# VH-VL binders against q9y8t7: the designs that were tried, part 18

Target 1, 261 residues: q9y8t7
Amino acid sequence: MRDSFLQKAIASAKDRTSLLEEIAGNCSPKPGRPSLSSSIREWVYRVGGAVIAEYKRCSPSAGAISTLDPVSYVQATRDASAAYSVLTEPNWFCGSIELIPYFARYKPVLAKDFIVSETQIRIAACMGASAALLIMEALTPRELQELAAAASRYGVEVLVETPDASHAVEASRLAPGSIIGVNSRDLKTLRVDYEAMLREVSKAREQLPGEVILVAESGIDSPDKALKAFKAGAQAILVGTAFMKNPQLREKILAELLQIP
Below, E stands for the ipSAE of ESMFold2; O stands for the ipSAE of OpenDDE; V2 stands for 0.75 times the mean of E and O plus 0.25 times the DockQ between their complexes.

## First folded at step 5 (VH-VL; framework fv_zagotenemab)

Design x06
Fold by ESMFold2-Fast, scan of step 5:
Structure x06 (fold): chain C 261 residues (1-261), chain A 123 residues (1-123), chain B 112 residues (1-112)
Amino acid sequence: as target 1 above (261 residues)
Amino acid sequence: EVQLVQSGAEVKKPGESLKISCKGSGYTFTSYWIEWVRQMPGKGLEWMGEIDPSDSYTKYEKNFKGQVTISADKSISTAYLQWSSLKASDTAMYYCARGTYWDLSPKYAFDIWGQGTLVTVSS
Amino acid sequence: EIVLTQSPGTLSLSPGERATLSCRSSQSLEHDDSNTYLHWYQQKPGQAPRLLIYKVSNRDSGIPDRFSGSGSGTDFTLTISRLEPEDFAVYYCMQGTHYPLTFGGGTKVEIK
C-alpha cells in the first residue's frame, strides 16, 4: 500500500527527534514569549480580524517557492500581521527551527511542522515560539491530548488544525484552551476546498464557545476570500504564498475589514 | 499497457438501481485516485468525485453527494459508481479517469481515461 | 466554485491554419505551491477525452509540438500552430487547484 503524504511526513518527524535533541540538548523555553491568542484578540478588537502571515520557502507538490529572505519578509509584512507562522519542517517545506528566533523578535511565532513529540514543542519554545501546530488528522486522540498537555507545561499555546466542524469541536474538548483551525487544504491530495472550509468554519463557530479562537487556513489569496472567512466566524486567517508575493493584498484585507462595522 | 476499462452501456427505468465499473490494469491500482466525470448528451464535462482505492477515501462534488456512491475494491483493481434510484436526468456518458497522487512533479491532471459507459434512463 | 469560460464556442478553420483557444477563470488558479493547475483536454466524436497540456504549458507524453499552452492567473490560451486533420475536435480546459474540480464549456474546432 502506498503511504499518504501525511504518513511520510509523520515518519520523517519521528526520525528528526534525535537531531533536534542534538541541536538543542536540554534547553528551557525562552521566557517572555508573547501570546499568540492575546495578539489575535487585540487585532480582532482593533480592526475586526487578524492575519497570521506564513513564511514558507518550499511546498511538497512544487518544490521551491520564490520568496523573500526573512529580513525582507518581516519588513514587508510586520505592520499587517498579528503573528508569524514559521515552517520548521525541512524536507518538504524547506523549514528550520533556526528561523524562529528572528521572527519572534517582532511577533508571536507559531511553529508549523508535523509535530509528533514533546521534544519538538520544547525546542520550538527554546527558540522563541509562542505556539505549536498540532494536526488532528496526524494524531490519535490520546496523542493530541498528551501533546497539548506537554505544550501547556512548557507555556506553549496550541493551534489544532482540523478538516471540519465536528473535528473542531472534538479537538477543543480534547485540548481545552487551544486555538482551533479549519484547513481548506486536503492533506491527501493537497487541493484546496475553500467553500467547504467556509461552511465548516460557520458550523464550528456556532458549536464552539465564543472565547475559542477560530482560524481559517489555506486558499485565502484575495481580499474577498479573507473577508468571507471573517464573516463566516473566523477571528484569524492564515495566509502563505499570496501574502509574501503581494503587499497590496495585506493592506487591502485590513482596510476592507474597517469599512464593515 | 496502462488502461481503464469500463462496463457496457445500460438502459434503465426511473427508480431502478445501477452499479457501473471501472477496472484498472497495467499499473498499481492503489497508487492513483480514480476520478468520475459525467457528460450529458450534447453537453460538456462535469467532475462528480474521486476515490483513493487504497483506503476508499472519497471526495464528491456537492450536487452528486447523496445522489451517487463511489466505491472501490482494490483486490480486483475496480472502482464503482452506483445509484440506488435512477432519474431520467441521470442519462449521460460516465467516464472514469486516473488522477495523480502527490509526488515531486505532480500533474494533478487526468492522464488515462476509460472509454465511457452510456447510461440511458427513460420510461 | 471556479467557473471556467472558454471562447470562442466554435472555431471554423482549414487544415494548416493556426487555432487560438481561450480559457478564463473566475478566480486565480495559482496554488499555494506556486503551480497553476490548468489543463487542456481534447475530445473527438464518440471518444473519451485525452490529456494534451498539464499545468498551463507542459505537453503530455506523445503530444505533437504544434500544441502549446500559455497564460497565468485567470487568463489561459491553447494554441495549435498548424491544424492537422486529426486536430478537429472539442477542447476543454480544466482546473485542478480547487475543489470541486471544474471544466470549461469547451471550444469546438471544426473544419470549414
Scores: ipSAE 0.578, ipTM 0.814, lowest interface PAE 2.2, mean pLDDT 88

Design x07
Fold by ESMFold2-Fast, scan of step 5:
Formats: sequence, structure tokens, C-alpha cells
Structure x07 (fold): chain C 261 residues (1-261), chain A 123 residues (1-123), chain B 112 residues (1-112)
Amino acid sequence: as target 1 above (261 residues)
Amino acid sequence: EVQLVQSGAEVKKPGESLKISCKGSGYSFTSYWIEWVRQMPGKGLEWMGEIYPSDSYTKYEKNFKGQVTISADKSISTAYLQWSSLKASDTAMYYCARGTYWDLSPKYAFDIWGQGTLVTVSS
Amino acid sequence: EIVLTQSPGTLSLSPGERATLSCRSSQSLVYDDSNTYLHWYQQKPGQAPRLLIYKVSNRDSGIPDRFSGSGSGTDFTLTISRLEPEDFAVYYCMQGTHYPLTFGGGTKVEIK
């Protein structure tokens, strides 16, 4: 019998917690980590929007993605990015906690994983992460609150990933001060629903306080899609590695970003 | 042999309810998605929606949301497509198909199809 | 939604001739993993559709060598190099990664 992708990812993350504790021991969060929210607000102020550039070496559907090594990726993307999203999930995304320190030298790092334990947040912070992803669909309301509180104790910001506006509003209530993401990717099929995400971002923007940062996630593979996400009310977008590797698409998004109202 | 077997043809009047079935055999039913596709007489294929039988998660094309209900009973390896009140415009051939995704065979394609159930709604 | 436009609507050909079928997408179909999930299905008269080609150019198991797929981005082609009598059918393209899942309108390959 096979579980859904999300169920397998959660089970894997729970199993990894003990190994992670053994490897990292009794580490303390690295001091002086830059704020993810502050970087996003600064980019929004200066150019009208922020890009969180995602470094992802593998996908569940195709295995290895043709990507630049971390050094080359940073050289190609740092001038266009407010932050890096770094996959630390090893089984489907070829991620590693060890990638965080390199990216953290240049930009705030969002540790991207199926986070189910306080230990994952603490160790990401030890490696230099400024923020951690909490997936609304992977957690009970109590678990979300407890993990957000743990993140706060470690000086780690939270990006709560949600599938729609109603969950976005609830997430903001359960984890006050968090950044809120609306994901176009269906976590059970991994298919994208870009138009649904735009509708949900727009609805969430209307319902959330103005100070809450909204991030549009997945399915943004063109300048036009990026512009539409910003116009819908997102202050930041999360863009995959393939998009950021194309100089022509990168230059177009930068030109359009400067023109966003 | 992997196959999907659908229920037989139906002849109905407007306003009647209907539930058609799609039974999987020769594979782990809960490990794959079931897709529903409509083909109106003389027309092309339309995706209606899908279900993951393991947890009954459903996704609908917007025009079919609220018009039909997709469900599954994993204990008998059967998926269902249901109407509470049929219209003449529901006259069509309905196919179920096995959806492959990230896990088992990540083609994101429909690799096995049922033979179809013809639904005729008239008068 | 992604719209797939197939042309021509009908191809009238004789056995032994080459068939070339077009499918155009309203948006690029390159997915996050750099693959393109554009597929072709064959529907013979009175039968359910059958998967023919997946991911632009890969023949599904049991599909004869005379069938080939090509294309990139938004412009895709199905080619049947030498039509056999059993190839007279309707062919549909489909994209498999964006909701809602969408099919082209179909191209009917019929005997002249």
C-alpha cells in the first residue's frame, strides 16, 4: 500500500528527527542571522516586489534537475533575490541541512522541508537559517502553534504555506507575525494550479492585515506570471531554480519588477 | 492483467439520479488516482476530475464542481461518478482512467482506461 | 487554463501515407523538473482512448515505431510515418501538469 506524497514526506521527517539530533548535538542558533521579513519589505519598498530564489537539485517526479552548483547559483541569482529557499529534504528533493551555511553568507535563508519537530527548526537555525517553512496541510492547529512558538524562541521566522485564502487567514491567527504563503502546487499530486493560486492570493490579501507578508509559491515560470502574482497582492514570489538560470527571463522579471505598482 | 471495468449503459430521464462505477483490478487500487473524462456525442475529451482512493481526496474541473460527485470505496476497489439530478446535457460517454503521478510512474498521464459508460438522458 | 489547439481537424489519407498532426499550447508546457508533460492518445472507433506517446516523444509500451512525437515549449507534432489500416482513428493531445487537465479538440485521421 502506498501513501500520498505528503504522508510519506511527513513520516520521513519524523524518522529523520533522531538522526538529526545525533548529528548536530546540542547546537545553538547562529547569531546575527538577517531577517527574511525585513529583506522582503526592503525589496518591496525599493522595487515593488521580492523574489525568493529556490535552490532545488531534485524533484519527486524526475529525479535530478539540471542545476548550477551552489557557488554558480549564488553568482547568477544574488543580485535579483531577496532571499534563498534551500531544500533540506533529502529523499525527494536531494536537499541537505549542510547547504544552508553557504547560502546564508549572502541572503536570508528559508529552510524548506517537511518540518514536524522543534529539532528541525533549531538545527536549521544552528546552520544559519533565518526562517523555516511550516506546511499548514501537514500539521494540526496545535502542532502549528507549538512549532511557531518554538521558532520564536530560536529567533527563527516562520513562513506558513497554505493552499487557499481561508487557511491563510487561519494560519495568520494561529501563528501571529508569520509570513503567509499560498502554494499553487497540489501537495498530493504535485500538479500546479496557478489560476486558483492567483484567486486565493487576491482573497487572502483582502482578508489579512496589511502588514502580513503574502508569498505566491510554485508555477511562476515567466515574467507575466510573476507580474500577475504581484498584482494579485503578493509581496514576494518563490521562484524555482530553472527560471532563475535563464538570463533572458531573469532580466525581464527584473525590468517588470521595477515597474510594479 | 491491469484493467478498469465500468458499469453498463444507462438510459435516464431528466431529474433522475444516477451513480456509475469503475472497478480496478490487477493492481494496488489505493496506489493510483482515478480520473474521470467526459466525451459528448461527436465531441472531444473533457477532464472532469480525479480522486485518490487511499484518502478520498478529490479535485474537480470548475464546471463539474457541484454538478457531479466523485467518490471511491477502497474496500471493493471501485470509484464512482454520481449525479443527484440529470439533465439532457449530461448525455455522453463517461470514461474512468488510471492516473499516474509523482510516485509510481511519474508520466502525469492516463495509462489505463475503462471501456466507458454511455449515459443517455432524454425526454 | 491551458488551451490545446489541434490542427487539422480532419486528415483524409490513404494507407501507406505519412500523417502529421499538430498540437499548440496557449502557454509553455515545460514543468518545474524541466520535463514537458505533453501526451498523445489514440481513440479508435467504438473504443476507449489509449495512451500512445508520453512526455512529447516517448512511445508507451507496445506502440509501433511508426508513431513518433516531437516538439518543445508550445508547439508539438505527432507523426505516423506510414499509415496502417488500424491507424485510422482520432488523436488527442493532453497536458498533464497544470490544473485543470486539458485535452486538445482532436484530429480525425480518416480514409480518403
Scores: ipSAE 0.482, ipTM 0.792, lowest interface PAE 3.2, mean pLDDT 88

Design x08
Fold by ESMFold2-Fast, scan of step 5:
Structure x08 (fold): chain C 261 residues (1-261), chain A 123 residues (1-123), chain B 112 residues (1-112)
Amino acid sequence: as target 1 above (261 residues)
Amino acid sequence: EVQLVQSGAEVKKPGESLKISCKGSGYSFTSYWIEWVRQMPGKGLEWMGEIEPSDSYTKYEKNFKGQVTISADKSISTAYLQWSSLKASDTAMYYCARGTYWDLSPKYAFDIWGQGTLVTVSS
Amino acid sequence: EIVLTQSPGTLSLSPGERATLSCRSSQSLVWDDSNTYLHWYQQKPGQAPRLLIYKVSNRDSGIPDRFSGSGSGTDFTLTISRLEPEDFAVYYCMQGTHYPLTFGGGTKVEIK
C-alpha cells in the first residue's frame, strides 16, 4: 500500500515526540495566554467574521511559499487578524515551535501541526499558544478524546479539523467545547474543493449547537471567497498561502466585511 | 506498455443496473488515481470523479454523487463505474484515465486514457 | 468551479496552416507551488483523448514539436505551427488543481 501524505506526516510527528520531550523538559504552560474563541467571538460581533492568519513558509503542494519574515508578516496582517495560526511542523511546512512566542505577543496563537501526543500540546502552551490543531482524519475517536482532554488540562483550546459536516458533528460530540474546522484541502491529493467546503460548512452550521465556533479552512484566496464562507455559516476563516503571497488580501477582506450591514 | 483497457459497449433499458470496468496494466496500479470522464453524444469532456485504488478513497463531482458508484479491486488492477438504475440521460461514452500520484512533483494531468466504453440507454 | 472558456468553437483551416487555440480561465490558475496546472488534450474522431501539453508549455512524450503551449494566469494558447492531416481533431484544455476538475468546451480544428 502506498503511504499517503497524512500517514507520512503522522509518522514524522511520532518520531519528533521523543526529541520534543527532551528539549522541553518539565516546562509549564505560559500564563496570560488570550483565548482564541473569545477573540473570534469579539471579531464576529464587531465586523461579522474573524480571520485567522496563517504564517506558513512552505507546504507539500507549494514548496517554498514566501520568504516573508515574521516581523513583516505581523506588520501587514495584525490589524485585520483575530488570531495567528503558526506552523510548527518542520519537514513539509518549514515550521518551528520557536515562532510561537513572537506571534503570541500580538494575538492568540493556534499551534498548527500533526498533533499525535499530549507532549506537543504542552510544549505549544509553554511557548505561548492558546490553541492546538487536532486533525480528525489523523486520529482515532479515542485518540481525539484523549488529546482534547489533555489540552483542557493545559488550558489549551482545540480546533478540530474535519473534511465534512458528518465528521464535524462527530468531532464536536467527541471533543465538547472545541472549535470546529471544515477544510477544503484534500489531504490525499492536496487539491482544494472550495465549493464542497461551503456546502459542508452550511450543513455543519445547521447541525451544530449555535455556541460552537465553525471555521472554514483552505482555498480562500479572494475577498469574495471569504464572504461566501462567512455567509455559509463560518464564524472564522483560516487563510494561509494567500496571505503569505499577498498580505494585503487581509485588508481587502476586512473592507468587504465592513460594507455589509 | 502502460495502458488502461475498458469493458465493451453496453445497450441497456432505463431502470437497469450496470457496472463497467477499467483494467490497468504495465504500471503499479495502486500508485496512481483512476479518473472517470463522461462525454455525452456530440458534447465535450466532463469529469465525474476519481478513486485511489490502494484504499478505495473516492472523490465525486457533485452532480454524480449518488448517481454512480466508483470502486476498485487492486488485486486485479481494475476500477469500476456502476449505476443502480440507468436513465436515458446516461447515454454517453465513458473514459477512465490515469491520474495524479502523490509526490513532490505531480503533473495533476491525465496521461493515459482507456479506449472508452459506450453506454446506450434506450427510451 | 473554475470555468474554462475555449475559443473559437470551430477553426477551419487547410493543411500547412498555423492553428492558434485559446483557453481562458475564470480565475488565476497559478498554483501554490507557482506552477500552472493547465493541460491540453487532443481527441480525434472515434478515439479517446490524448495528453498533448501539461503545465502550460511542456510537451508530453511522443508529441511532435509543431505543438506548443503558452500563457499565464488566466489566458492560455495552444499553437500548431504547421497543420498535418492527422491534427484535425477537437482540442480540450483542463485544469487539474481545483475540485471539480474541469475541461474547456473544446475547439474543433476542421479541414476547410
Scores: ipSAE 0.480, ipTM 0.784, lowest interface PAE 2.5, mean pLDDT 88

Design x09 (at its last look DockQ between E and O 0.70; V2 from the best seeds 0.00; counts 0 for: pae E 6.2 > 2)
Fold by ESMFold2, look of step 6:
Structure x09 (fold): chain C 261 residues (1-261), chain A 123 residues (1-123), chain B 112 residues (1-112)
Amino acid sequence: as target 1 above (261 residues)
Amino acid sequence: EVQLVQSGAEVKKPGESLKISCKGSGYSFTSYWIEWVRQMPGKGLEWMGEIDPDDSYTKYEKNFKGQVTISADKSISTAYLQWSSLKASDTAMYYCARGTYWDLSPKYAFDIWGQGTLVTVSS
Amino acid sequence: EIVLTQSPGTLSLSPGERATLSCRSSQSLVFDDSNTYLHWYQQKPGQAPRLLIYKVSNRDSGIPDRFSGSGSGTDFTLTISRLEPEDFAVYYCMQGTHYPLTFGGGTKVEIK
């Protein structure tokens, strides 16, 4: 079997952990980092849904997407975003841990990477991240539990990315208190399956306690898709490419949300 | 040199089972996904699903899921499409095609097609 | 599910004429790697489809340069600059950006 993209990304993340320890040392998590979950709940209460705006300069497969700097991106998106998702993976997404402070001064930050060690979580928190991504398909159940526990020790919330409702329910049991994501992207083909994602969000909402925050990820590039995700039971959506290309898209999504009865 | 060769035409009755094949040659069979496409008489093309022959990971279009089984035997470079109980509405031409390369920069086009297998189901 | 709408349904032309075929997507086909996975296939009567153009504008190996593709976002065009006798066939567009993979309904290019 040849190495999949996920296998390559995990191997790279293990190598990068050693470098992170060398350059960051024993840094301490920044005090006073805002809560990602609290921000999402506030937006849901006030508006009926929350938007997590993703900053992504590159993607796997083809490379560069945009040269938009983080300051300009924040200026265009801050007033309508509950939080930022910041890619810190350097090889395929052109990310860096050093991007986090540009966003964290304004909103809670989800550090988005292939997290395989608690060192990655600690250093993200040193830079100001409020939460870290754990990819369920990349971790054994024990690894997920251990990393979630480590995140708790550093005062870092966890978003567990899952492919379907059954994994979402399992993730909630393995990492209690975590934010749960349902991803429309197939990790083998990198294609999106938006309609399947909606079905799995709906199933997950029915099976999960109401206090569990559910996030719809990938494939949301229009107000109609955003509205359908919220109606399916997601409290938040993660939007990246559409926001990078058209920052005014947030105003269109907000207008659609105002029409929710 | 590179080709996909499908099994011959089939004439069946409703309720019968059927397994048709698609054999790849002239390339590394496990390096590409195999796609299945249906063409109803006089109609266009419909994607049915795909399989990664290396580990047999399979993805189905929702209306075909549970109606057909896609499988592969990488030891003989062959993919299969299978029905447990045929219906008259299954009468169609069935193509296999070489699809997504497994590498990070995939070409999402179907660049090599089998010759097709005509399946006729009549009562 | 993404609907690809091809127009016209039938295009009746003579050899030597320019053919322009349209494919419109119900939503953007731009992937987050900035590529657009919109492909064109040719199918002659009694034959399997053949790949002509991949990713909007790239000719597959062995495809004559009279075939060209263009477009972006939701609107795409296949152009045959000068029809040859062997070009009379049905042409399909297909998108690979989203599951499920979908084809357009086809445009039949027939001799007038």
Scores: ipSAE 0.043, ipTM 0.655, lowest interface PAE 6.2, mean pLDDT 87
Fold by ESMFold2-Fast, scan of step 5:
Structure x09 (fold): chain C 261 residues (1-261), chain A 123 residues (1-123), chain B 112 residues (1-112)
Amino acid sequence: as target 1 above (261 residues)
Amino acid sequence: EVQLVQSGAEVKKPGESLKISCKGSGYSFTSYWIEWVRQMPGKGLEWMGEIDPDDSYTKYEKNFKGQVTISADKSISTAYLQWSSLKASDTAMYYCARGTYWDLSPKYAFDIWGQGTLVTVSS
Amino acid sequence: EIVLTQSPGTLSLSPGERATLSCRSSQSLVFDDSNTYLHWYQQKPGQAPRLLIYKVSNRDSGIPDRFSGSGSGTDFTLTISRLEPEDFAVYYCMQGTHYPLTFGGGTKVEIK
């Protein structure tokens, strides 16, 4: 009965949806948004893997973690990233939907939030987002299907975040055409299990159709961890701000990827 | 006073089942996880797994998954560690400890420990 | 898994001396939130462990100021500035953010 972090985040998202409807009104999805999946496939074709760079100002346990403003962040990372993951959750991650238009000028944007309503997806699209995160553990199967269908109506791609291979397979069935993520982070404790994620990515790759894009998420804070995730079968990785601050580390990953058959 | 009180020492034979307990008092039992730690005679500390007493969600270190069962009864503020069939290699001191609270400023440390339950398995 | 290596295994000292204990991690312990969740525990003979230091350098409630923690990334140190008789114990480091949670092998501080 005690509220978990995930339960509090979901409750907050439901409350924010009402306010979001008031401030944004009946907006329409911004035209000309680039495809997240197409960008990932293009990077995989050219260099063997894709990086989704995450702009995150705060975390639940630490408060402020990034000292870079969005302009400086883009200048440092845009040549190395296929896409931007932009936090729009305001209470724990210091996010804002107002960040989306800036990042969308340069790369496809994944709106990263605890999405529980069609309104959140619509408004992200109005701001310029190409894709929205759906967290499988935060949604019932019916809610996942309904939100994926809503995303499709708005021309928004979906990245379904899952904890393991069995959920990844189910998510792909419930939301056909979605990008599938395997997250090393335990959403109850917020601890990471990087080795378990590698095993689950490998299992998911074996079971999912080859055309389904697989993303490894959280716990990837070094070139070695990034390369192991790609070798396990992920086509893209989602990496935090600290890792993306150094272009030389990104170049090292690209060089290593070119050596993988 | 915040404390964890564990059940008393056990002497068992190989193949027997066992369930030991860890009772919390002086705090909201469902607001913290319970951690289980093994210490073999003369050896260091090994994390075995953890439980959220509120919903009984568990996490195990892989070598203990299937070897032991962690459970909790929040109505009596008690967590449990169980074996279906003990082995001589299970001889150890078992500690429970209060784990992470995920709220705004978690330590991710074990701040309160039980006194330990010595389990001896011999033929 | 993250391996924590403590050294020395045993430290033989007299009361009043300074003790310096090392803990090295197989990989960086800087977490995604920029904090480092490296903790130190004290275990006296016949007793349960007790939390001494959390997040590298923060003393837990009631811990005397002669205990201090320092370090970053992969190298961490616990220092006891002037050993008291009650400080002779085994000390363990632990990381709390990566599954499986892991402890170092311990450093025994024994009276000379």
Scores: ipSAE 0.686, ipTM 0.856, lowest interface PAE 1.4, mean pLDDT 88
Fold by OpenDDE, look of step 6:
Formats: C-alpha cells, structure tokens, sequence
Structure x09 (fold): chain C 261 residues (1-261), chain A 123 residues (1-123), chain B 112 residues (1-112)
C-alpha cells in the first residue's frame, strides 16, 4: 500500500521523536505561559471572533509559500491576532521548534506538528507553547486521550483537529476541555473544501457544549470567508497561507468584525 | 497502452439498481485516483467524486453523496459506480477518468478517460 | 463551490482562423503551493473528453502547439492559433484546486 502524506508525516514525526528523547532529560516546561483559550474568549467578547495567525513557510506539495520572516510577520499580524500557530514540522512545512520562543513573546502559541508522542508535547512546552495540536485522524482514540492527558500534565492546552462535526463531538469527549478545530483541508489530497467546513462547523456548534471553543481551520483567504466562518459558529479562525502571502488581510478581517453589531 | 475501459450501455427502469465498471490497464492502477464524471444529454460535465484505489478512500460532490457509491477492486484494477435505486434523472453518460496525485504527478487533471457508459432510465 | 464561467457559449469560425476562449473563476484558483490547477478539455461529438492543457499553460502529451493556455488568478484563456477541421468541438475548463472539482459550462467551437 502506498503511504499517504499523513502516514509519511507520522512516520517522520516518530523518527524525530526518537531524536528528541535524547535531549528530553534537559527539558523543563516553562511556567506562566498565557492561555490560548482565554485569549480566544477575550477576543470573542471584544469583537465577536478570534484570529489565530499561522506561521507556515512551506507546504507539502511544492515547497515555499513565502519567505516572510518571523519578525516581519509579527509586525504585520500582532495587533489583530489572538494567538499564533507555529508550524514546527521541518520536512514539509519548513518549521522548527526553535520558532516557538520568539512568537511566545507576543501571543499564546499553538505548536503545530504531527504530534505522536508525549516527548513532542513536553518539548513544545519547554519552548513556551501554550497549546499543542492533536490531529484526530493521525491518532487512535486511546492515543488521543493519552496525549491530551500528557499535555494537561505540562500545562499545555490542546487543540484537536477534526475533519467533521461527528469527529468534533467525539474529540470533545475523548479530550475534555480541549479546543476543537474543524479542518477544511483534506489531509490525503491536501485540497480544501471551505463550504463543507462551514457546514460541519455549524453542525458541530449545534452539538457541542457552549463552553467548547470551536475553531475553523484553513481555507480562509478573505474577510467574507472569515465572517461566514464566525457566523457558522466558530469562535476562532486559523489562517495560514493567506496571511503568509498577505499579512495585511488580518486588518481587513478585524475591520469587518467591528462592523458587526 | 494506458487506458480505461468502461462497461457497456445500460437500459433500466426507475427503482432498479445498477453498478457500472471502469477497468484500468497499462499502468499501476493503485498509483492514480479514479474520477467519475456525469454528462446529462446535451449538457456539460459534472464531477461526481473520486476514489483512491489503493485504500478505497473516497470523496464525493455534495449532490452525489448518498446518491451513488464509488468503489474499487484493486486486485482487478477496476473502479465502480453504483446506484441502489435509479431515477429517470440519472439518465446520462458516465465517464471514469484517471486523476493524478500530487506526490507522483501533480497535475490534478484527468489525463486518461474511459469511453463512457450510457445509462438510460425510463419507465 | 467555485463557479467557472466560459465565454462565449458558441464560437463560429472558419478553418485557419484564430480562436480565443475565456474561462472566469468565481475565486482565485491559486493553491497553497503557488500552482494554479486550471485545465482545459476538448470533447468531440460522441467521444469522451480529452485533456488539452493542464495547470493553465502546459500542453498534455500529443497536443499540437497550436493550442495554448494562459491566465492567472481568476481569468484564463485557451487559444487555438489556427483552427484545423478536427478542432471543431466543445471545450471545457476545469479547476482542480478546491473541492468540489468543477467544470465550466463549455464553449462550442463550430464551423462558420
């Protein structure tokens, strides 16, 4: 059987984990990290929605998306972002765990990788991450539970990325207190289905407890799409490629949010 | 020669079930996706859905989801499109096509087409 | 879904003339990898479609050089520099960037 991208990414992550275990003994999670969930809730209260700005330099299909450096990115996005999502996967996304400390100076950081081990979460915490990404489709239910529990031990919040409403509901049960994300991107083909995401976000919001933070992930490249995601029931949106190509987009999104009575 | 060969024309009545086939040859069948496209009489092309024959992963256009089933048997390099209950509105030409995947050939286009299967549904 | 609008609906020309077909997208077809997955197909009466151009401007194998594609973002063009008798057919644009995959309504190139 041919390995899918997700399978390859998981395999790579496992290999990297082995390396990380060699240095894990010297790692101690940093205290006093800001809360991702608190930041999102604050923005929802203030303007009706939160933006998670993702720093992603490369994509799996064709390499570099943008050469925008972290400093320039932060300068362009900081005033309209509730948090940063930082890709730490090095092979396809040109990420690094070393990026986390920089972004963590300004906003809560979501460490975004293919997390398959507790070691990865621990290291992310040591670097100053406020939250870690768990991809539901990459994990068994038991693994998800175990990793979520591990994250809790290190004071790291969890964003569980899911493909649809049914999985979102399941994720909320498997990882209580977690932030739930619905991804518009098909993890096998890497294509985006924005409309499907909106439908699933709406369904998820109808089924999830009110206190659960729901995030619409990917596929947002305009203020209009951002607003539709919020109207669908998302408290936050995660914007990556669009911000890498046009960081000023965040201003337009914020402007639209402020127009909502 | 790389080709997709589809099953023959079908004449059915409303309510009947139907399964048509698309067989690939001349290439590694599991290395490419199979796409299904509908063309109603005198109309344009409509994407229905796709399947990865390697693991039978499927994706449907929303209007076809639940209306048809796409499947594959990689052991015989064959993909299928089936209906549990046909409607008169299902009358159309149905094409299968080879879709290229990004990790092998990032065209995301349909470079090989079957000859089509005409499905006629009438009372 | 992404709507592809093709124009004109019908194009009547004589052999030897230049044909210009347009395809407009309701949104950008640029993917994360900076590629644009807009493709062109030719369909003759009673036949299956045939891939002509992939990713805006790349001719598929065996396609004559009289066929060319251009465009960016949301506006795309298929050009046939000199129409041959065998080129009279229906032409479809298609986007493969976003789900669901979608086709244009087609342009019929017919003999004048």
Amino acid sequence: as target 1 above (261 residues)
Amino acid sequence: EVQLVQSGAEVKKPGESLKISCKGSGYSFTSYWIEWVRQMPGKGLEWMGEIDPDDSYTKYEKNFKGQVTISADKSISTAYLQWSSLKASDTAMYYCARGTYWDLSPKYAFDIWGQGTLVTVSS
Amino acid sequence: EIVLTQSPGTLSLSPGERATLSCRSSQSLVFDDSNTYLHWYQQKPGQAPRLLIYKVSNRDSGIPDRFSGSGSGTDFTLTISRLEPEDFAVYYCMQGTHYPLTFGGGTKVEIK
Scores: ipSAE 0.748, ipTM 0.887, lowest interface PAE 0.6, mean pLDDT 94
ESMFold2 (binder alone), look of step 6: mean pLDDT 91; pTM 0.943

Design x10
Fold by ESMFold2-Fast, scan of step 5:
Structure x10 (fold): chain C 261 residues (1-261), chain A 123 residues (1-123), chain B 112 residues (1-112)
Amino acid sequence: as target 1 above (261 residues)
Amino acid sequence: EVQLVQSGAEVKKPGESLKISCKGSGYSFTSYWIEWVRQMPGKGLEWMGEIDPYDSYTKYEKNFKGQVTISADKSISTAYLQWSSLKASDTAMYYCARGTYWDLSPKYAFDIWGQGTLVTVSS
Amino acid sequence: EIVLTQSPGTLSLSPGERATLSCRSSQSLVHTDSNTYLHWYQQKPGQAPRLLIYKVSNRDSGIPDRFSGSGSGTDFTLTISRLEPEDFAVYYCMQGTHYPLTFGGGTKVEIK
């Protein structure tokens, strides 16, 4: 049997969960975590859109993406970010749950990993995460419902990552109150499909209730692409390496957001 | 030897259905994607879409989505391109090619090509 | 969608001459993994295309060293240092970084 990258990541996550259970025991979610959705809504109200800044040290095919330490990254992004997306997957993204507290001090943290167990959500919350990523394509409908319910019990918000509008609508139905993401990167080939994401964001916005927060993920490497994502109906965008490597991008995005009522 | 062998030339009328094939041999069929490329008479190459034979996951170029169906049967190492109702504008040479690897070090290039299937649609 | 513009459309040369073919992309082809997925294919009349160069500058297995690729970002070149009779063909560039995958319009290298 041949395993896709996604299947290998899921299997690794299951193995890591067993180890995390032995290490963390019965830790309880850290109190006073700021809300991810509230922060996004506040930025949308104030300037017309929100940026979730992603801290990602490496990726499956490239290895190292950035040499910036967490403190330097926060210094560079804090004033323009509504939240931080922090990779906690260690094998392909060089992540760690220990990174969460460095960012949670300043902004709501989205724990970004291949989450397949309730224990991963609980431990992320123990470290200070406000929200957890659930990948629609990695979960059955029942698993999605059960993990969203578990997150709710721990006071953890969920961002459900979807590949298209029909999955976005289904995800919102299965996990009411969740933030919904549309991803421009194909999880099987890792190719970017930015134009498809814009079409799917627009379709999802038309079908989802107005109170559902819609996030455009990946493929945003210029102010023009960020602006188009907001105009398509996303309230937030998820931006990684391009945001760190181009200081002018941060300034131009803020200026352009003022043009979106 | 690694090969992709396509079915023979077809002559059809508008409105007819058609299914052409691309059979892989000499390699693990489920370890590579199959790409479909169209070449209109006297024109260049156009990517139509791709399939992962392992789980039949498909990706289409937008202009071909709903116009054709890409499928695969991994038990016989064969991929298919199918039309429910042909149009004269479907007249072209159709190539299959071996695409990206399933692993994390892909060329993202089409390294093995079928010989092509000429489809002619006329009244 | 990424548009690849190849120039010239036709290049008329004699065996032994150098051929230089250009491919320009409407957007950067650099992937987040820092690779650039720009590839070159050769197509002879009545034949299927053949992979020559992948990821800008890597010769595929069995491709003679007279073929070389270079470039970065949005500007790419295929060079044939000394044309052999079998090299007269149409050459296509292709990008694999972004969906949809796209090909250039082709450059025909023909005998004078």
Scores: ipSAE 0.452, ipTM 0.762, lowest interface PAE 2.6, mean pLDDT 88

